# Ledger of designs, part 30: VHH binders against q9zpq3

Target 1, 317 residues: q9zpq3
Amino acid sequence: MVTLIVATTADPASINPAAALLAMPGWTAGPILPPDIKSFSNKQTRVIQHDRSIVKEDDLDLRWEEATGEVVDEVIFLSRHTAVSNRPALTVHPIGVLHLKDGESPPQGGKPGWAALPSTRIGPWFRLLKKMAEAHGLVPEFEITLEATHHGPITNKPTMFLEIGSTEEYWKRQDAAQVMALLMWEGLGLGGSEEVGKWKSETGKRKVLLGIGGGHYAPRHMDIALKDDIWVGHLLSGYSLPMEDPTQTKTTPGENYIGGNWRQSIKAAFEATKASFPGGEILAHLDHKSFKGWQKKAITEFLAEESINVGKPNDFT
Short names: E, the ipSAE of ESMFold2; O, the ipSAE of ESMFold2 at other seeds; V2, 0.75 times the mean of E and O plus 0.25 times the DockQ between their complexes.

## First folded at step 14 (VHH; framework vhh_surovatamig_d1)

Design m3 (at its last look DockQ between E and O 0.77; V2 from the best seeds 0.00; counts 0 for: pae O 2.1 > 2)
Fold by ESMFold2 at other seeds, look of step 14:
Structure m3 (fold): chain B 317 residues (1-317), chain A 123 residues (1-123)
Amino acid sequence: as target 1 above (317 residues)
Amino acid sequence: EVQLVESGGGLVQPGGSLRLSCAASGFTFSNYEMSWVRQAPGKGLEWVAVIYSGGSETDYVDSVKGRFTISRDNAKKSLYLQMNSLRAEDTAVYYCARMTEEWDSGYYGMDVRGQGTLVTVSS
C-alpha cells in the first residue's frame, strides 16, 4: 500500500502543508525522481515535490512505480484553490474534465470526458477536516467545503485534491497549512492511530454519494456529506452537465433528443465512482432546484435507463 | 477589483497579422494561468490558447497552432496574442481570461470579465 502525496514547490498552499507534514516524526529522504523531483518516505506514505504546473503533471503514480518499483495505491494533491469569490476556504475534491468531447483540447489538464477514480477518503476526510478546522479556530473565517469534480492531471489510482484558498494572503496561512498537515497525519494513521477513509465494502454503511447538479461548492450535496459514515464519489455541477435547451434546437419528446455532453458526464462519473467503491450502494442525489423541468425529466429518465439508483436525503441514513 | 482590458483588434485582410494585448490589474498576475478565448458571431465562447504560470509552457486549439503565439510579461501584468496568417474563420471578439477553479462566466474554468476586442478578417 503506497499513498503518494504531491506538492508543488512554487505554491505556498501546497508546499507549506507538505513542509508541516515533513516536520513530524518518521520521515526519511527517498529517491530523486526524474527530472529533479525530491521525495520523502514515512511508513506507507511518499511525499514528492515538483516545480511544474500541477494540472500538467500526468501519471505521477505510474512514474513513481517506474522509478522505484513500488505500486501506488492512491494519490493526494496539495494545491491552492482559486476562485472569483476570493473567499477563504479549505477544500476537498475529486478530479475530472467531464464537459469536453473527444478531440477537444483541455487547458485545465486531464483528458476529454474523463473522471479520475475518486479517493474513498473524500467524505471521511472532509468531515475530519471540518472538525479540525473548528478545533483550531479557523471557522468561520475559512469555509470548509467539498468542490465539484474538475480539472486534471491524469491519474490512474484513486485521487483527491486538498486545497487552501482563495487568495495569496490565505494560501500562505501557516495555521491552515498546519491543519492540512494534521489531517494527513491523522487520516493516514502516521502517528499510530487508525487511519480514516479506507473503503470496506461489507462493513458498516456502504452508501456512496454521487452528486448531480448544483454549483461549484455542492451545497445540497454537502448536507448529505456531513452525515455520519457517508462515502463521497464524484460531484457533478452544472458545468459538468452541458444540456442544450430544446427550444434552441429541433426536438422530439424524449431525453435522447436533448443535446450536450450530460449523459456521458453522468456515465463516466458513475463508472469511476463504482470502480472506487466495489460493492457499494451508489445513490445519485439530485440538486433538483438547479434544474429546469425538462432537464430534471431527462436526467431522471437517463438514470433509470442506466439502473443508477436515485437517493433522497433520508435514503442516506 | 479584478480588471482585464483587451485591445489591439481591428479589420485585417486574410493572411494578415494582428497583436492583441490584455492589461491585468487587481490580482497577482504571475499566480495565474492565462488564456485567450473568442466568440464568433452567433456562437458561444471557445478557448484559443493558454500560457501556464509555472513557466513558458503554452498550448493552443488545433485550428490556430503554428499561426498564433501567446505570451506574457509578468512585470507589466500583460498578456499577448500574436496572430499571423489570419483567416476569415478567426473573426471573433477576443477575450483575455484568468483561469480559476471557481468562475462566473459562461466558459468552463475561465474568468472572463472584459469587453473584448473585435478582430474582423475580411476581404
Scores: ipSAE 0.519, ipTM 0.798, lowest interface PAE 2.1, mean pLDDT 90
Fold by ESMFold2, look of step 14:
Parts: C-alpha cells; structure tokens; sequence
Structure m3 (fold): chain B 317 residues (1-317), chain A 123 residues (1-123)
C-alpha cells in the first residue's frame, strides 16, 4: 500500500518541493507510467512527475494501481497557489467541486457536486507545516493557512494539496520548497521517525472538523485546526454553499424550501469526511458571521436532520 | 497591475462567425490558465471555455462544444475565442478571465477585469 506524491514538471511550486524531497536519502527509480510519467520510490512513498495540468490528471491512484499492481492509500499533490491578493502563502487543502450540480462542466477539474476523500493528514500536517515554517524563518513573510475545499482532479483515495503561493517569485522560493520537502519527509516517517497524521480510530482524540462557511482561507476554522490533535476534513467556503435568497425567489406561497445546491454540498463533504475517518466524531463548525439568519437557520436544521453534530469551538478540546 | 482587454465583438447573423481576442498584461501570462466568461442580458456570468497554461488542454461548457475554439499565444500574451455557428442564445458580453484559486473572488476564481466585448447574434 503506497502514498503517491504528484508533481508537475512545469510548476516550480510543484517540481521544486519534489526535487528537494528526492535529494534526501533512500530514493530509487521506479516504473514509467503512460504517457512517460517518471516515478521514484522510497519505502511506502512514490513520487510521480507529469507534464499535464494537475487538476485534469484524473484517477492517478487507479492508474498507478493498474500499472504497478501496488494499492494506493493516499494521494498528495504539490502545486502552486494563485491568488488575486498575491499573498505569500504555504497552504494545505482538500479537493472537491461542490457548487456545481450533476451534469454541469467543472472548469477547474474534478466532477460536479463531488468531494474527494480528504487526507487524514490535513490537520496534523497543517500544524507541522506551521511549526516548520516558523523554525525556518518563513513566518511572517509566508502566511501558513488552510484553504477551503476546491477544484479537482478526480481521485479515489484520500487526497490533499500542498501549495506554495502566490506569485512566480514565491513559487520559485527554494527555502519554501525545502520546508515542504521536510514536511513530507517527517510526515511520512521516511527518516525513521513515526509518521504524522495517519488515522488510528482506536487511539487519542477522534474529533474531526467539518468546516461550514467562511472565506477561502477558512479563518475561523483555522482557529479550530490549530488546537492539539484535531483532525480536519472538508472545509466548505460560502462558494461551496449556494443558497437562494428566499426574498428573491418566486416560490409557491407557504413554501419554506431554501433552494440551491447547499444541501448536497454539505452531504457530499460530510460523507467523504466520514469515509476518511472511520469511527471519528465529526463536528460541523459554522463560521456564524458569514451567514445571514435565514441561512444559519436552514443549515442548522439540515445538519440536525442529517444527524450531523454541530461543534462550538469549546467542543474541540 | 493585471489588465485584460477584450476585442472582436460585433453584430453577426445566426450561423456566422466571430473571433474574440484578449490582450493580457501585468502578469506572466504563460503561468495562468485562462477562460472566457459571458453574461447574457439580464443574466449572471456563465463560464464558456478554459485553456490551460501549456496551451494544449481545453474544456468547454456543453452548449458551445464543437462550435467554439479557445486558443492562446503565450509569446503574444493573447487569448482567443473562435466562435462559429453562432446562435441567438450566444448573445452576451464576453470577458476574458485569469484563473486563480481564490474562489471567493471573481466568478469562482475567474478574475474578470476588462469591459468585455459585446457579441450580438440577430437576423
């Protein structure tokens, strides 16, 4: 059973952390996957390098299994982060395309209304990354942050993205690439230490954050994710929760249905989170300031209907 | 500062063709995926097509597949949309957009900045 790390050769925020990791001890050449995808092996870890757009390279986990016979446990993508804010950042996030209805075309990969299985390492590696970035002098220049669930590609195993952003100057930063490589080295236990962030349902804290609302960088959910031993699943920004304003809809008199794809978004994210954390206690954490009263009421009622527990910040201790 | 300048719109008969252009500046064009987005009168934005930074990977909304072709010239920092077999429902202001991952900005990360170019398809 293996961990796939995926790099794209044209993206310095992807290939440079991969190269830094490959410069550490223990790597051997692996098979070449069609079309001409190079790979490298170290213990349970496989690094693959390809030259196509990372959000369009679907099913790399299944393609690895078909080519090699090795079962994939998880996929970690290395990518640039792009932002209109141009903020320097090191980020961790799950993937999915939750705002689109079935049948719609996703311009940033994935499939409509879908949430990938989130990597169990998102929370633990976010905290480890923050510690490493601080120790290596990248803070406060780089913000160390989660991102809300977004984009593809399609994956079938637990997935996360590790990103360096947000402009070409920062994508190329070798000190940032080295911190990302160190994160993967220590996080996967390649140097001999115990790995970080593997789910073990029988030990320790089992509380799993499901973020509901807020902006792209999940500011209020990040407060929860920084707490000791909290696991992180999907993080649904407002853009993943399309809700139709009932004062602007031409509904039948007496109807109290709130339209939009927000129910399916929450359900898909919850089920994917649940699947990645068997036996975990999933707690939905609402960014209350991001919702109008009617939105909060609708979401809270839906969570209760689906037996999804709500967690206040104090419940994550 | 990021600038996107659309051109090439106009009045055209159904079944006709137009080629839209977008001149980009203020960023390294070849590093970004680019999209065309349109807004029909009285409606919201609709994504039309995307082209990835390498220039060979594209995708389209179903309603334009086979009729529209997105392309880019990274050396000229230009994005194009060849529109063939135009229909009345293609009438819209067309915008080019730089793709970013800050999905709470623009239209799901599609950074629309220009004034757009109006395409009117009518007899």
Amino acid sequence: as target 1 above (317 residues)
Amino acid sequence: EVQLVESGGGLVQPGGSLRLSCAASGFTFSNYEMSWVRQAPGKGLEWVAVIYSGGSETDYVDSVKGRFTISRDNAKKSLYLQMNSLRAEDTAVYYCARMTEEWDSGYYGMDVRGQGTLVTVSS
Scores: ipSAE 0.726, ipTM 0.882, lowest interface PAE 1.3, mean pLDDT 91
ESMFold2 (binder alone), look of step 14: mean pLDDT 80; pTM 0.815

Design m4 (at its last look DockQ between E and O 0.04; V2 from the best seeds 0.00; counts 0 for: pae E 13.0 > 2, placed apart)
Fold by ESMFold2 at other seeds, look of step 14:
Structure m4 (fold): chain B 317 residues (1-317), chain A 123 residues (1-123)
Amino acid sequence: as target 1 above (317 residues)
Amino acid sequence: EVQLVESGGGLVQPGGSLRLSCAASGFRFSNYEMSWVRQAPGKGLEWVAVIYSGGSETDYVDSVKGRFTISRDNAKKSLYLQMNSLRAEDTAVYYCARMTEDWDSGYYGMDVRGQGTLVTVSS
């Protein structure tokens, strides 16, 4: 069972953290994946380096298994973060393309209406990253944040992205790359310490955050994710919850029908989260200010219909 | 300041061709994925095509596959859309968009800020 770390050779926010990690003790050359993807091994961890757009490089977990016979347990992507604000950031997030309907082409990779299995490490590594960034003098220059679920590629095992943003100057920052490498080193237990963020269904807190609403950087959900021992699944921003305004719909398939892909988005994110956290208690946390009254009512009724529990902040203790 | 300036639109008959251009400034063009987005009369925005930052990987909305080709010239900070076999349904204002991952901005992270260029396909 292996952890697959994916680096893109043309992306300094990807290859530099990978290089910093590979400079630490214990790495040996691994097999070459077709067509010519280099790999490196250290204990349970495999680092691969490829040249293509990371959001279009689908099924790397299955391709590793086919090439090597080793079963992949999880996938961690190292990538740059881009933002209109250009603000420096270190980010952690799950992936999926929930706003698209069947048959649509996904410009940002993935597949329509799909949410990947979220890595169980998202919450614990977000908290660890924040502490490491502070200890290494990157705060307040870098914002340390989660991102809502977005983009591909297609994966079949628990997945997360670790990113450095948000411009070339910051993508190339070696101190940021070193902090990301230290996060992976400690988080995967490569130096001999206990690893961080592996799911233990019978030990500790079993509450799992499913974020509903808010913006891309999920500020209200981050307050929950900063609590001790809280696990984080998918985080659905407003863009993952397309809802058609019933006052502006000219034709609908029914009088009480609220159109849009929002039900399918919630269901896909919930099922993927449930699959990554066997035996966990999934609690939907709503960013109420991001919804109009009719949206909140529809979402709340749907969650009840699907037996998806709603959690207030104190329910995450 | 990020600027995107579209050009090359016009009136064509069905089956005709046009080549759109987008001049980019105010950011390091080669670092970003770029898209074309269009808005038909009375309708919302529709993504048309994306080209990734390396320049060799592209994707298209199904309705234009095989007819449209997106390309870029990083040295000239320019994005292009070659449109062949045009149909009446392609009539729209076409916008160039820089893509970012903070999807609150623009149209699912497609930052539309130019005036666009009008393509009209009619007999």
Scores: ipSAE 0.707, ipTM 0.874, lowest interface PAE 1.4, mean pLDDT 91
Fold by ESMFold2, look of step 14:
Structure m4 (fold): chain B 317 residues (1-317), chain A 123 residues (1-123)
Amino acid sequence: as target 1 above (317 residues)
Amino acid sequence: EVQLVESGGGLVQPGGSLRLSCAASGFRFSNYEMSWVRQAPGKGLEWVAVIYSGGSETDYVDSVKGRFTISRDNAKKSLYLQMNSLRAEDTAVYYCARMTEDWDSGYYGMDVRGQGTLVTVSS
């Protein structure tokens, strides 16, 4: 019943949107979590502030429940975004560490082969953010985009990251921070309007995008996410789909065997997406331009084997 | 040990062409997105082009679109940048980079970069 918004005090792309949100009406001081994590409450929303030096970033949802007795329904992390292109961006994404195999150590938190439950709000809030950014004059300077599923921390409830990027100049932009705060304010219904992005299993459009392939910004899947009323689950970039080139594999007589962690990555992302959208119609959409023929064949055969429905653009209507 | 070794730089006149190469070793090259980045004298690092692990999807910074072409040969574990219609503004050290996310620091970027190859565009 409680939404946790997590801010880190050392990150201006995190603390500035949190501060802008806390400047709006209705906030009161909440409990302090061990060791010294400050919190604030407004209706069913909780903002927590902590520094990165806290070793136990994992399981913040469970830690809140243990400390307060309140059940956590979802977690929203506020963070910075970086990109080699240095393009300014406002982003939304699910989390997971899908590129690593069992026994490999994830340097960036999470656990190998794991995908968090994606927030049901990813699609609707991406569309709302785009409209707000346009209305507030941030476009075209900032690109408004999804990111492919990546990194931790470990969470147990539906999770998403909201980010401002991509350089220190832009992390500190107050107009961007205020748009992110407005997104949270309106999206969570804190001002009295109806909240945005709550899953409705009994009514409405129930199609859920599972993105397969493409780059970090998933541009082909983003076109589908912009369609009215489409829900968004996990988005697997090529980095999350390690497929071993069969011409480099030593001798193996097996047919349809293609090594790499891609099967496990797709399965983990599908199961997490399905769990977040009970009764939803999960449609896997392939970014066909990002795959060679042998990769497309293997992926489509695996999807059929697992009874995962494929969605073409017109299937998302 | 993961290594990336660039070559093919040199002095070229404006309007000329060069082809940069990058030899990769110590990892499954075909599983990674790869980029070229550059650093002009006295300036910061600028992303130039990316090619995804499947080899068919590419993207470029606007200033080089239509002039530069990134490509890869997964069998030879090699990355290439064909640079045509070179301008003085293209003068830089060019680096081959393996792409990944840096979740611990919050960076989206490179986890391995080569030593670079110098391209000088001048008469």
Scores: ipSAE 0.000, ipTM 0.308, lowest interface PAE 13.0, mean pLDDT 83
ESMFold2 (binder alone), look of step 14: mean pLDDT 81; pTM 0.816

Design m5 (at its last look DockQ between E and O 0.95; V2 from the best seeds 0.75)
Fold by ESMFold2 at other seeds, look of step 14:
Structure m5 (fold): chain B 317 residues (1-317), chain A 123 residues (1-123)
Amino acid sequence: as target 1 above (317 residues)
Amino acid sequence: EVQLVESGGGLVQPGGSLRLSCAASGFTFSNYEMSWVRQAPGKGLEWVAVIYSRGSETDYVDSVKGRFTISRDNAKKSLYLQMNSLRAEDTAVYYCARMTEDWDSGYYGMDVRGQGTLVTVSS
């Protein structure tokens, strides 16, 4: 079974970490995938390079399997991070397009109402990345952070994005690219050390964070993700939880629900998280300050109805 | 500072055509995906079209497919929307947007910054 790392050739925040990794020992040329995607192999790891938009090349895991016969266990995407703030950052995040309803076209790839299987490595590699960035003098210049679940492409196996942001000057930073390459090298055990972040439901902690609410960089949930041995699933920001304000809605008298697709978003993210962590204990952690009273009431009632356990910070041990 | 300046709107009969332009400055235009977003009277924002940074990959909301064409000229730092077979429901203020991944900002990562350009389709 293999780990598929995806890079795009025109993005320095993607191709430079990939090139740094490929410069380490043990890589050989692999097959060319249709239509013209180069690949490289090292032990259980496969790197592919393509020249299209990273969020539009769907099903690369299945396409690898069809072309080679090798089963893909997980997919890791290398990409730039962009932000209005232009702050330098190194980030880790799951993907999905939870705010859109069926029939809507997703401008950032993926498919409406969908959450990819989250990589089990998100929590452990976020913590490892933070340590590596500190050791290599990138902190405090670069923020080391999670991002909430967003965008595509469509994948069928556990997935995460690793990103360097947030402007061209920082996308090109070779020291950041080297740290991302070292993260992958050590995290995948390519140098001979034990790999980091593989799911082990029978040993160690099995608590899995499902983040509910907050902003794009998940500050409340990051406090949980920094705890030793906590696993991280999906992180639903406010933009993934569309809720219609009941004072603005034209609700028929006697109606008792809050509109919007926030229920579907929570359910999709929960089911994807559960699927990535067999035997794990999924705990929903709410960013309470990000919700008005009516939103918090609706969400907590829905979680109870769906038998989704809520975790306070102390429950993540 | 990022600036986006829309132009080319106006009054047009149903079935007519318009070409919208967006002049960009304050960032490296070729590095970013760009979108058109519109706001009809009394409605919220609606994404219309996206063009990826390579300039050949595009996508559209279903209601405009086959009628609208998004394009870009990276050398001129310009974004365009060719609008054909216009209908009354296309009446809106049209905005140019730079795409970013920090979705707290703007409309799901669509940084709407300019005053827009009004398109009115009326008999």
Scores: ipSAE 0.753, ipTM 0.893, lowest interface PAE 1.2, mean pLDDT 92
Fold by ESMFold2, look of step 14:
Structure m5 (fold): chain B 317 residues (1-317), chain A 123 residues (1-123)
Amino acid sequence: as target 1 above (317 residues)
Amino acid sequence: EVQLVESGGGLVQPGGSLRLSCAASGFTFSNYEMSWVRQAPGKGLEWVAVIYSRGSETDYVDSVKGRFTISRDNAKKSLYLQMNSLRAEDTAVYYCARMTEDWDSGYYGMDVRGQGTLVTVSS
């Protein structure tokens, strides 16, 4: 019933978009959440301002419900993006920590082998963000991109991250913050327009991208996500698909079993995607270039075993 | 250019203590979460501890909880690891890592750049 937007006050890439959104019409003070977390309300939207590390804010959706009695439909986190390249970017991504096995500790939040319910808005808002960034002169300076599924916190409702990157200079950019605020304003329909990215349409395309392989910025899956009316679920880069090379397995080489955590990663991502898109047609799109032959064979056979359909680019029409 | 320089390693008896240091340059240190990562002989990298950019929040791998303390001094652009009650299993090269979100780089976003500092726990 409500959309929860989470900002961290010490992060300019988080608090500045939130402040720009709160400067638009219709906001009133909301309840103070334990411990002393301020909130704001506008129609179905709730903004909270928090100063703790965002990847450690587990179960914030449930804590909101406990404190207010309002049911949370989705969570949107506003955050900085950091990158080794330091290239400016505006990003959208689902969260999860797929590479870790039970009992391992996740330094970036979440829990081992877990994928959050992906927000249904990831695809539509990525496309809208790209258009808005272009219209406001942020391209080509900022790359507008998806990110593969990574990190926490733990959430229980559909979740996405919206990020400004990738250095302090760009985190503080007010024009980028304004574009993120406009994205949320338009995307949530707060100005009176129809909201964008709600899974309600019975007349549109019902095809949902599940990305398999590729790098962190999902280059081949981005081409699919840019198509009209395509929905986006989880995006598993190579780091979420640990596979043991069978030619180096001296103990038990076998075509029937390729070791590593990749099966569990695909299962978790598929089931979370399925849960966010009831009745949707989930198509696994493989970045074939990123896999060796034995990896492609193993993944393709596993997808068939699990009745997960593979989609070529033309299947997303 | 991002630089991370580790120091403070050495040979120590079981039950002993060491304090590791990491000097950072080439980036705004206070904006990044930082980690210690170690590599035992013949093994891969293992995350040890993380400290968040403001310095008040930390996490540790279970095997070092209660024995190791990560800290930072943002004014000095320095990261520290106080290691107490050392065990033979703590023998490793210890690396300072800057954390980033583009996980193609480094060890799941832990950007290891220094030569490391060797800690040997032995009689």
Scores: ipSAE 0.605, ipTM 0.831, lowest interface PAE 1.9, mean pLDDT 90
ESMFold2 (binder alone), look of step 14: mean pLDDT 81; pTM 0.817

Design m6 (at its last look DockQ between E and O 0.97; V2 from the best seeds 0.77)
Fold by ESMFold2 at other seeds, look of step 14:
Structure m6 (fold): chain B 317 residues (1-317), chain A 123 residues (1-123)
Amino acid sequence: as target 1 above (317 residues)
Amino acid sequence: EVQLVESGGGLVQPGGSLRLSCAASGFTFSNYEMSWVRQAPGKGLEWVAVIYSGGSETDYVDSVKGRFTISRDNAKKSLYLQMNSLRAEDTAVYYCARMTEDWDYGYYGMDVRGQGTLVTVSS
């Protein structure tokens, strides 16, 4: 069972953390994947380096399995983060493209209406990253945050992105790259310590956050994710929940009918989260201030209809 | 500080061709994926095409595939859209957009900032 770490050679926020990790003990050269993707091995971990757009390199997990015979357990992508604000950040997030309908073409990779299996490490590694960033003097300069579910590529195994943002100056920061490498080193147990964030059978009674609503950086859901022993699945920002305003459709079957792709988005995210956390207690946490009354009512009724439990902050203990 | 200036729109007959340009400033152009987004009269924004930062990877909305070609010149910090076999349905204001991962802004991270350039296809 293998952890596949993916780096893009042209992206300093990707290749620099990978290089910092590869400078640590125990790495050996691995096979070259077609066409010329270099790889490196250390215990259960494989690092690959490629030169194409990361959101368009679909199925790297299956391609590794086909080329090597090794089963991939999870995929971790290293990438730059871009933001209009240009604020420095270190981020962790799941991937998916939930706002598009079947048949539409996704400009940011992935496939329409799809949520990848979320990495079980998102919550635990977010908390570990925050502690490491603080210990290494990166806070408050860098904001340490989750991001809501977005973009591709297509993957078939539990997946997350680790990112450094948000401008070229910060993408190139070697102290940030070192912290990301330490996160992976400690988180994967490569130095001999116990790994962090692996889902085990004995964890089946633990709470798993499914975020509903809010902005891209998930501020209300981050309050939950900072609690001890909370696992994180998908985080659906408002952009993943397209809801048609009933006052503007002019024709509806009834006063409470709410169109848009939001039901399919919630269902896809819930099912992917459930698949990554067998036996876990999944609780949908709503960012209430991000919804108008009609939106909250519709979402709450749909969650009940689908038997998706809602969690208030105190339910995450 | 980020600026995107579209040009090259105009009146064309069905079946005609037009080339749009976008001049970028205020950021390192070669670091970003770029897209064209359009807005037909009375309609919302529609993504048209994307080109990745290396310049060799592109994608298109199905309705324009085979007719439109997106390209970029990183040295000139310019984005282009070659539009062939134009149809009445292509009538819209066309916007250049910088792609970012902060999807709260713009159109799912497509940061539309310019005034756009009007393309009108009619006989």
Scores: ipSAE 0.691, ipTM 0.868, lowest interface PAE 1.4, mean pLDDT 91
Fold by ESMFold2, look of step 14:
Structure m6 (fold): chain B 317 residues (1-317), chain A 123 residues (1-123)
Amino acid sequence: as target 1 above (317 residues)
Amino acid sequence: EVQLVESGGGLVQPGGSLRLSCAASGFTFSNYEMSWVRQAPGKGLEWVAVIYSGGSETDYVDSVKGRFTISRDNAKKSLYLQMNSLRAEDTAVYYCARMTEDWDYGYYGMDVRGQGTLVTVSS
């Protein structure tokens, strides 16, 4: 019942949406979390603001619970988005660091081989954000997109990132910050309307997208995520699926062994998705054009071995 | 145009020290996390160290912890790597990298652009 929203004070793409949300009715000062993290409360929602790197402050959900006695049910991070293209974007994504093996230190937080519990709101809020951005004149200037699963920090409850990108000019855009604040206001039902994106296993569509393959912005999986009432779990790009090319390595002949951390990545993402959607029907959707034939064969055989159902686009309706 | 220019490499004996520098231009340096990435002869890229945009938070690959120190000077738009107790396994071309979240690019979002600076550790 408690939603924890995390902002960082040095990031305009983080603090400005938080400030816009806090300017709306109903906020009161909350406790100070150690060491000096200010908080604010409105109904089920708690906003905290800290001044360290957003990917380095681990376990904020547990730290809230330890300091206040309140159980956190979900975490939403507000952050800037950076990209080599510098194109403006508003994004939504789950977090995890799936390509790294145990013992490796992740440069952008998290922990090796780990996928956070994905927020159930990723799909519904992506669709709502797209509608709001269109209504407020931000499209086509800003791309409205999902991102594939990546980076930390470490969390213990369902998590998503909401981001404004992709350069300082756009991080500072107040109209984008206002749209993100409206997304949170409406999505959490703070104005009195029904909230958006809470998992309700008793009613409605229960199919959950597990994206496999494609690039960082998940183009083939976004076609699925735009369908009404579809839920979105983890989205594994090619970088989360390291596969060793058997023609480029010295290995014993045999098509059943393909090295790399891709099996562990799929399993971690599937189990985290399953845990966030009790009773849900998880369907793996493959971006087939992103794979060579030997990769596609290996992945589909592994999915069958693990009893992970594959969904064609029409299976998501 | 984003530019990253590495310097400070050279030949050093095992146990010796070197200090690498990276001059950055074409972007607002203080807004970005920065990394050092290295490539040993015949090997792929390996991440070495990261420093976050505020300048106080850092992390390192296990093999260099306690021996290497990453630092930055945001006013000079410069990134540094102090390398102590060098070993033969540290022989590589060292690159500085701007961190981005588009992990399709570079080495998991580490934007390697420069020519690098060669560090050779040999007796």
Scores: ipSAE 0.720, ipTM 0.885, lowest interface PAE 1.4, mean pLDDT 91
ESMFold2 (binder alone), look of step 14: mean pLDDT 82; pTM 0.831
ESMFold2, look of step 15: ipSAE 0.718; ipTM 0.881
ESMFold2 (binder alone), look of step 15: mean pLDDT 82; pTM 0.835
ESMFold2 at other seeds, look of step 15: ipSAE 0.687; ipTM 0.871

